# VH-VL binders against Stress-response A/B barrel domain-containing protein DABB1 (DABB1), part 17

Target 1, 210 residues: Stress-response A/B barrel domain-containing protein DABB1 (DABB1), of Arabidopsis thaliana (Mouse-ear cress) (q9syd8)
Amino acid sequence: MSSIVEHVVLFKLNDDDVDSGKINSMVNGINELVNLDQVLHLYCGSIHRLITTTASDFTHVLHSRYRSKEDLNAYAIHPDHVRVVKESESIREDIMAVDWIAEQAPEALAPPLGSIGKITLLKLKENVMEEAKLEIMEVMKEKFEGIDQITVGENFSPGRSKDFSIGSISYFRDLGEIEAVDDQMKLQNDKIRDYVDDTIVVEFNVPSSS
Short names: E, the ipSAE of ESMFold2; O, the ipSAE of OpenDDE; V2, 0.75 times the mean of E and O plus 0.25 times the DockQ between their complexes.

## First folded at step 21 (VH-VL; framework fv_rocatinlimab)

Design y4 (from p3 with light chain S95T; at its last read DockQ between E and O 0.83; V2 from the best seeds 0.83)
Fold by OpenDDE, fold request of step 24:
Structure y4 (fold): chain C 210 residues (1-210), chain A 124 residues (1-124), chain B 107 residues (1-107)
Amino acid sequence: as target 1 above (210 residues)
Amino acid sequence: QITLKESGPTLVKPKQTLTLTCTFSGFSLSTSGVGVGWIRQPPGKALEWLAVIYWDDDKLYSPSLKSRLTITKDTSKNQVVLTMTNMDPVDTATYYCAHRTYYYESGTYLFDYWGQGTLVTVSS
Amino acid sequence: EIVLTQSPGTLSLSPGERATLSCRASQSVSSSYLAWYQQKPGQAPRLLIYGASSRATGIPDRFSGSGSGTDFTLTISRLEPEDFAVYYCQQYSRTFTFGGGTKVEIK
């Protein structure tokens, strides 16, 4: 398949002051958006692991895929989407989104059931040259053993990304596979460290069944 | 293209009920992702949000003024009505209605178009 | 309730000068939920900046917004005569609250 659009949303739901039942209902409502024609894949769930130096404490993650920016836009204004956005405003404390084009779609548009998603967002230092950005993305695209799929791209939604400009999402079979590549990932991070101002890493579980 | 206009009494006596109507054009409250809100501004002071109503008849009120406020819509007339009970001189303000809609770039809803406002004076 | 405090209350500047306006929140606000409005005398507020840093339609590039957490800034790089107005910040993460406003007046 040709290129696809990756849409990643991190948000914090007020779980201290809000009934867990309400949160679950909202999450379920969001997940129902997977049925929209414009959506190739969509999953929303709790963050399993968050590594960040930012003040934000995100609790939930959404990952969705689209055929094009046009489909993303259609999704954005779709009645069902705008409804769930409205309904979540009262319990949503923080939100950010990063959108990028994956030049080549993964073999499977939907990640494997029971897999682990890993999102990496990079905030680059000021005055990073375009050539350096390309290099960073090339470094990040390396597919280690155990990675089922990986995409990397430059954010095209700067208004939502809190200055994070590079996004990556990969899926692993399990947490063990993630741990198995820890050293390689560290080396990878070392290669781009001089360009990076901040990083957000999110891990989340994909359900074993729909 | 989007326009809003506030109408109603410009003078209200204390303890009376204020009823304001927002008549709008260029959009419909039958459209998903659309709302209309009310914001007021006392002379020379800051803005204060009062209420908002959405296409699906969902409503939000200022917590401090909720007991006094009622917001309703007539989609067929492109009107939103705000009722505020037990008016007091402190409620003297310019009352604005504003269009609210979803912005992807923000990830949430915004008040993006406002009426010119109507000055309501509460006085004996 | 989130309280927004704007400073200074009044900013006296000349055309061509740089204006820096501050909005501080009593608690953390997502940048996505922070907006700025411009209000000229006798007019309704106009949406200026949303998402802390995105310019609304028709807003010239001399206006810019920045910030995160509890500290947000509106900057006018070079003041034009039409820029002298009152500016309000607004948050909409929890209910809707406005700052007290900053008046940018001609020196």
Scores: ipSAE 0.894, ipTM 0.941, lowest interface PAE 0.5, mean pLDDT 95
Fold by ESMFold2, fold request of step 24:
Structure y4 (fold): chain C 210 residues (1-210), chain A 124 residues (1-124), chain B 107 residues (1-107)
Amino acid sequence: as target 1 above (210 residues)
Amino acid sequence: QITLKESGPTLVKPKQTLTLTCTFSGFSLSTSGVGVGWIRQPPGKALEWLAVIYWDDDKLYSPSLKSRLTITKDTSKNQVVLTMTNMDPVDTATYYCAHRTYYYESGTYLFDYWGQGTLVTVSS
Amino acid sequence: EIVLTQSPGTLSLSPGERATLSCRASQSVSSSYLAWYQQKPGQAPRLLIYGASSRATGIPDRFSGSGSGTDFTLTISRLEPEDFAVYYCQQYSRTFTFGGGTKVEIK
């Protein structure tokens, strides 16, 4: 397929009764949704590292992939999904979502087991023009040795994004590979920082289970 | 169009049990992602949530009132029933039922359509 | 739990004027879980804004919401005669809490 829809959700989960198992039930319930016909890829898990200037301490991340906006919508209203949302209402303290179209789908829609995912969300300064947005996204698309895959795009769901308008996701084979590109990523960030009002960076582990 | 209507007694005595029925149309409680809740408003005071029941018969109650409340549904009759025991004059309020549904645009459930309400007065 | 304090309690304005209504939370509330309702005398509350800034279906664009953290605002850019009502904010993350209301009335 030529393009895909990326769906990223950040959750702040808080369970007043830690022994209730509600967080685990939500995470497991969401991960079972990978079996829906609409879903090309889906993973939900704990955030390993969060870098942000916002006060919100997001705890969990969802990344999923769809053939189209219509399939994303069908996932969202699917009976199994709305049941998971209802059953987890009592632990959902904060939520945000960023959705974008990746112009070229990665060769592997599911990242290798044991991968490290890195999501970068940008909130741009007021009145950043279309030409600058394209420049920012071209800088963010740069693929360094060690990055297994990357997609970047402009958010199309402004009602859920808390004004973050550009998103990217990349996958690395392990922590060593993400550390190996750290200097190059810092230089990349320096190129765009004059346009950026706020950044959220999320790193998470894809399980290695075999 | 979604409509809801509350019915039941308008006057109850202290210590009695109140039973209110919400009869609705334009949606079904067999539909995934749908619920009906109850909210009350004492005269001149803020709205207070009481209870909600969902399509899968899952129920949630206001913690401070949980021991006094029971919510049930009859999907085939398009009805939801709220029972509240041990009524007291402070429970005098307009009681509303409301449609609850999932909104993809926010990723959350919302109370979007409400009945016109029924005033219940608790007095000797 | 969370307490929502609305101010002013009463806002006396004429048609055509701009109304600005405040909702302050006792602790941080996610903007994703903040709603506004309009209630006219003798009528049911009407959902106006959800997610702090998204208009519900059929709500005219003179209504707008904003805010984050502990401070949220409802703005009516040009009051119409039908807008004179009481306005309530609500948070619905994990629990359901309503503010005390702001009455917008005709001068």
Scores: ipSAE 0.769, ipTM 0.885, lowest interface PAE 1.1, mean pLDDT 90
ESMFold2, look of step 21: ipSAE 0.711; ipTM 0.857
ESMFold2 (binder alone), look of step 21: mean pLDDT 90; pTM 0.895
OpenDDE, look of step 21: ipSAE 0.760; ipTM 0.887
ESMFold2, look of step 22: ipSAE 0.649; ipTM 0.830
ESMFold2 (binder alone), look of step 22: mean pLDDT 89; pTM 0.887
OpenDDE, look of step 22: ipSAE 0.735; ipTM 0.877
ESMFold2, fold request of step 24: ipSAE 0.756, 0.716; ipTM 0.878, 0.862
ESMFold2 (binder alone), fold request of step 24: mean pLDDT 89, 89, 89; pTM 0.885, 0.889, 0.886
OpenDDE, fold request of step 24: ipSAE 0.886, 0.890; ipTM 0.938, 0.938
ESMFold2, last read: ipSAE 0.718, 0.761, 0.729; ipTM 0.863, 0.879, 0.871
ESMFold2 (binder alone), last read: mean pLDDT 89, 89, 89; pTM 0.877, 0.888, 0.882
OpenDDE, last read: ipSAE 0.888, 0.893, 0.858; ipTM 0.938, 0.940, 0.930

## First folded at step 22 (VH-VL; framework fv_rocatinlimab)

Design j1 (from y4 with heavy chain Y103W; at its last fold request DockQ between E and O 0.84; V2 from the best seeds 0.77)
Fold by ESMFold2, look of step 22:
Structure j1 (fold): chain C 210 residues (1-210), chain A 124 residues (1-124), chain B 107 residues (1-107)
Amino acid sequence: as target 1 above (210 residues)
Amino acid sequence: QITLKESGPTLVKPKQTLTLTCTFSGFSLSTSGVGVGWIRQPPGKALEWLAVIYWDDDKLYSPSLKSRLTITKDTSKNQVVLTMTNMDPVDTATYYCAHRTYWYESGTYLFDYWGQGTLVTVSS
Amino acid sequence: EIVLTQSPGTLSLSPGERATLSCRASQSVSSSYLAWYQQKPGQAPRLLIYGASSRATGIPDRFSGSGSGTDFTLTISRLEPEDFAVYYCQQYSRTFTFGGGTKVEIK
């Protein structure tokens, strides 16, 4: 019931040599990092749907969870992680990262197998005050019937967020549950839109246990 | 403190092979997340990257020069060696070696410390 | 491949003035992978800015970077006499490409 650190990274991956296998190697190498002692949960995979008006066409997403900022840092400098970063240098066209503290960890740190993850990142207008940020996050934290878990927070990572300052991640049992809440999500967006300059929405599939 | 120093001939003849040594201190090339690269600068012209070698002996070369370049390391001597074959007057340049390392704040690798450089002239 | 074109070739300014240096890419490059270097006469290049806008360790706050897509800018808010040098932009997404440089000289 303690707090956790949410780590979200969006990648634009491009491999000019289709036979190289470097994208698969990076994705697999990142997913193996779930075995590090510092990592509570980690998944990297392709983006199923990206909704953004910004120029970058991100292709892959990483979501991971840590007990603390210190554990996130230890993950980042871990020898296995820095090797994956070196091996993937040639295919990374763009990257951004948003990190936040979820005050209450979800009951299950790993989302249900076969669920759909949805990440929402907000860039706020100039002059948005701390009180408004709290209001925004309370609105975003509302858990609709189809949502299995959700966390929301203010970004604390220096310099990699491309000025996106609020992040959330939610998991839905399946695709139908996302569609069933579309109207509620539009109303949620209407409540906060006066504060928001730009939005990135990412949807991705959590693999089944196969 | 990280330091790098280039050494080798200051004058070579056309078609000869150039061998440059980078001797460094303040880090080990056996440490994960570390590499050493070579960059050159012809007089009055832009910097041009040549090659990099990483702690795990992985190597990357400039595509246009790959057939002429070999980079190796000797971790016990804290040295990296660059060999460039078939030298030509257009290869006259100051050659730098540089430390390349993972920077947590950037989420990737950067060239952060450079040697003072050594001028190599290819004559006649 | 990606070509970085810097302008102007030479920028003549007096101490205390603002310097604005341009780096244009032949195709879109990520701001996360754009760096700036300073090279003073007779010295090795020095990393100033990484990630388009983040200052490297020990770099004074008068240096700032900005930009995205194909257009990137290095700004020196108040030019000091020691700032006359050549400035290079570099992209390090997938490959390592340097711009041709902008020489900042004191008028």
Scores: ipSAE 0.604, ipTM 0.806, lowest interface PAE 1.8, mean pLDDT 89
Fold by OpenDDE, fold request of step 24:
Structure j1 (fold): chain C 210 residues (1-210), chain A 124 residues (1-124), chain B 107 residues (1-107)
Amino acid sequence: as target 1 above (210 residues)
Amino acid sequence: QITLKESGPTLVKPKQTLTLTCTFSGFSLSTSGVGVGWIRQPPGKALEWLAVIYWDDDKLYSPSLKSRLTITKDTSKNQVVLTMTNMDPVDTATYYCAHRTYWYESGTYLFDYWGQGTLVTVSS
Amino acid sequence: EIVLTQSPGTLSLSPGERATLSCRASQSVSSSYLAWYQQKPGQAPRLLIYGASSRATGIPDRFSGSGSGTDFTLTISRLEPEDFAVYYCQQYSRTFTFGGGTKVEIK
C-alpha cells in the first residue's frame, strides 16, 4: 500500500450541559467504527492539548485511515457511521474535518499504543501559489527524532475544513519526545510562517491498550 | 427524482387537531441516514421547524411545540404523518415536509428536498 | 434557543448590483451549522449555502456565504432577475431556527 487517506475530525462537545454518559456513548460509538471493513485505523478521544489562534474550541479528535477515497466514501455513508453522526448532533457544538492523501503510507497503519498524536492544520493566506503549498508540505514532512510516523497532505474536503487546507498528523512515542523537538518545530514553523494565516495544533493520547 | 407532497385538511377549526401526511418518492425511510421533517411558515413570516423523524424512528420536536406535536412514519407507504393538537389561528401557515439526509461535505444532516407545502388555515 | 436576526428586512436593488445580507445570531454558532435559503413566492425554500460558506448543488457562484461566531453574511455578487426573493438564514447547531428573512426586491 503506497498511499492512504487521512481523515481528521475535530469536535466540540457540550460538556457542560450534557452528561458524561452521552459523550462516552458517542465516543464509544465512533470508536466502534474501527471494525468497518473500509477502515484501516480509527481512534476518537479527548484532546489533550489544543493550540490555536482561532476562536474555535474543540474537545475531541478523531483520526482514521482509509485505503482510498472510495473507502472513505463508503465509510461516510455506512449505516453505522450515519447513525453515530445523527446521535451526536444533540451534543456537538462544532465540527471540522480535514482529509488528505498521504502519498507514503506509514509502515504501521495503526499508531503505537500509548503514543501521542499530534495534528497540525494550516490555514494558508490568500493567493498562496501551488508551488508554495508544495514547499510548505515538504517542510512539514520532516521527520524529527522521536516521531514514529508523520503524514502531510492537502485537504480535499474544503466544505468541512473551515478554510484549513493543509493537514499533518504525527505520532510520538511519548510526551517527552514531543518536547524534545520543540525548537525544531519552531524553526519549521518559522520557515512557513509567511504563508500561514492560522494554525490549529492538537495533541491527544492514544490508549496504551485497547 | 426525490419528491415530497403534503396532504391534509386545508381548513381546521380552533382547538381541533391537525393531521398532515407527507407522501414521498425517490427515497425510503428504511434507508439509514434518511429523515423527514416538517417546517411551517405563516403567511408573510419566517420559517419554523416543527419536527423530524428518522429511519430508525428517532424523533425530534421543536421545544416550544413539542407538547402539541407527534410525528410518525409508515415506511411501507412512504409516508410521514404530523399531528398538531389544539390548533389556533396563529398556527395558520404553509406546512412543508422535507427530506433530510447526511451530507459528507456538511459533516451532518441537511434538508435538501422540500415539498411544495400545503396551506392550513385555522378559522372558525 | 438561538435567535437569528436578519438585516435589512428589505433590500431594494437593481439587477447587476451587489447584495449583502446579514444574519446575526444571539449566541455563537459554528460556521459548520449555518445555512442560507432562498424562497421565491409560492415556492418552498431552496438551500443555497450550508456550512456558512459552501454552495449547495446547482447554486451559482454569484452566491457566497461567509462569517463566523455570531455574524454571517450572504452575498450575491451580481443580482440576476431570478435572485429577487426572500432569503433566510438557518442554524442547525441546536435544534433548527431560522432568521426573519431578508426580502431582496427590485428597485
Scores: ipSAE 0.893, ipTM 0.940, lowest interface PAE 0.5, mean pLDDT 95
ESMFold2 (binder alone), look of step 22: mean pLDDT 88; pTM 0.892
OpenDDE, look of step 22: ipSAE 0.761; ipTM 0.882
ESMFold2, fold request of step 24: ipSAE 0.588, 0.555, 0.577; ipTM 0.805, 0.793, 0.801
ESMFold2 (binder alone), fold request of step 24: mean pLDDT 88, 88, 88; pTM 0.886, 0.884, 0.886
OpenDDE, fold request of step 24: ipSAE 0.889, 0.891; ipTM 0.938, 0.939

Design j2 (from y4 with heavy chain S32T; at its last look DockQ between E and O 0.64; V2 from the best seeds 0.00; counts 0 for: pae E 2.1 > 2)
Fold by OpenDDE, look of step 22:
Structure j2 (fold): chain C 210 residues (1-210), chain A 124 residues (1-124), chain B 107 residues (1-107)
Amino acid sequence: as target 1 above (210 residues)
Amino acid sequence: QITLKESGPTLVKPKQTLTLTCTFSGFSLSTTGVGVGWIRQPPGKALEWLAVIYWDDDKLYSPSLKSRLTITKDTSKNQVVLTMTNMDPVDTATYYCAHRTYYYESGTYLFDYWGQGTLVTVSS
Amino acid sequence: EIVLTQSPGTLSLSPGERATLSCRASQSVSSSYLAWYQQKPGQAPRLLIYGASSRATGIPDRFSGSGSGTDFTLTISRLEPEDFAVYYCQQYSRTFTFGGGTKVEIK
């Protein structure tokens, strides 16, 4: 299977003193970007659960997939994307983005309807060796029962990632499946704990209908 | 080359309305991702953003001054106009217009080119 | 509203010295939203740094930006005579607020 580019964006949006419709308008505008030729998959929505120690309370998440970095760049400068970024100016408080190459594309480029997406971002401690990074990613690639798909990679957009350098995204059938693997995930985290300075975990619901 | 120039009255009486015009060259407000904004600076003080208008006529105003501000554009003339009502001596400042555009590296819009500014004094 | 506090208010240095300017935000700001400007007397501000650490076009490499969260820094490695000016930090969130400025003057 060919490689793909994973694009993850976390938003902190504020509707205080703003038209309550602006957030929905922005989110809808982002989701319409799925129709661009460069985009293999795209979804933007509210975060269901956020686990973090130091990061801001992000409220929304975007996940999209591309064939290549070139396609991602083309997407970024596309007029429709540029417009959506502008629209976010009135309501955004914080933002971060992480991009990585998945060496092996998942069988299905679009996640199952009604599934749960889980994103894990790692900020590593200083002076972590390259060999250790590879090991960390290998540990994170473990596919537990209930996971429909998982990708892991090193961030290649450091200017926007708030020093988070490793990203992963997995999709589960439902929240129960996530809970079923909690112990395994804890063990996984224990294996890499010594290398990690901070972690962001995001869970979000994929709509049951398009 | 991008250039901007502010024009309008340099003296305004209290309670009157200020109207400033920004005339620019080197870019068009019909281009996607382009905007023009206004920023002011009282003598010896810090900068304060006022408003911005974009190619698609979308507008954004300073929350504290929104009720007093109106920004409009004439794309065919390469002009942006700012009106500010109920002027007060505290509004004495150099007023700048500036070009705004999207920077992918930062993932946001920036004021990257500025006019030289025009000093507006509010006095009886 | 995000308030940016710059320090020191005035920095007196000689040509050739290193200048370190601080910008502190009242709340966490994305690095992507942080910019630095230079303003000389009687002139408009000039964009120096955007995205906290990216140099604008034509800006010499002696200027550098760093920081994250609430603490940001502009560094001038070796001051040139033309570098004596007022420097402002700015955040590009929902409101575009500026710091109070730091004046770099000749000692």
Scores: ipSAE 0.829, ipTM 0.909, lowest interface PAE 0.6, mean pLDDT 94
Fold by ESMFold2, look of step 22:
Structure j2 (fold): chain C 210 residues (1-210), chain A 124 residues (1-124), chain B 107 residues (1-107)
Amino acid sequence: as target 1 above (210 residues)
Amino acid sequence: QITLKESGPTLVKPKQTLTLTCTFSGFSLSTTGVGVGWIRQPPGKALEWLAVIYWDDDKLYSPSLKSRLTITKDTSKNQVVLTMTNMDPVDTATYYCAHRTYYYESGTYLFDYWGQGTLVTVSS
Amino acid sequence: EIVLTQSPGTLSLSPGERATLSCRASQSVSSSYLAWYQQKPGQAPRLLIYGASSRATGIPDRFSGSGSGTDFTLTISRLEPEDFAVYYCQQYSRTFTFGGGTKVEIK
């Protein structure tokens, strides 16, 4: 398998009755979708840290992987998925989604337990040409010590992306590994800053056990 | 070809109960991911959502009106029925029923096909 | 509670002209949950735009939506005879709020 489809969704979930259990029910319902034939990997959980200038306070993240766009589409319309969406309508205040092709699949489709996931989404300036987009993605693919896996790509699903057009996801073994590369990530951001109108950075914890 | 048609009385007295029937074709309420809802619009005012019933018999009601509303379905007849109690002149409106289904591009359910509506006048 | 105010109430234009319809929310609304509907005289309403800017199936390219926060716009780049109708905006995050409509009529 040489390429995969990455699917990232950010949710702003709001339940006025914190004892209702609706947020947990949605998160658990989404995570159970990992068992669908179309899904190579799927995790939904709370956002640990969010860095954004958009003022949307996203609270939860979904990351999932598919062999093809056809499998992503089959997941999207699967009866189990559409039921979870119906049952959670009352708590979803905001949503965005970014989808890309990773030309080289990571060796492990599921990240190690206890890993820290980091998603970076970019909104580019209007005058950024295709050659510059390729350069941006090559910069973002740089793998520093501490990064377990990383994929980067251009969004192919514009309908829910809020004009964010480049996405990446990386996994780190633990929080110390993220801190160890902080200066390098800052340098990476400096290299591409002139092309970027806005960024969203999401960090989340992969559970240590299922 | 999805179509919906509202039927019921066009004139109701205050405090009476209104019963409206939505008869539809081109889809079934036994199909996963499908619902039928009711929306009304008083003359010259905003549309107001009332209720929805889904294929699995799950029901949602407008919080401000829920004590007055009951929605039911008869899947074999392709019908959904809305009952609204204690009618008042302020309830005068055009009442619409609408098909509701999941749209994967939006990641949400949408009301995509509507009936033409039926005007219900409440007067004493 | 979110209130959607549509303006103008009536828009009188000729075929071939550009129509711009406004929907203003009383508080910020996610663009992911903003829709537009079209209802022609004597006909059922029809979903036109969802997610503020995505066209529903079968909707021609002359229809476009835009906006975020509190200000949303439906644009018809070149009016055709069948486009003279009433247009409604709706937000559908958690609850359902509709605007009062804009009637586009032939001048």
Scores: ipSAE 0.564, ipTM 0.786, lowest interface PAE 2.1, mean pLDDT 88
ESMFold2 (binder alone), look of step 22: mean pLDDT 89; pTM 0.891

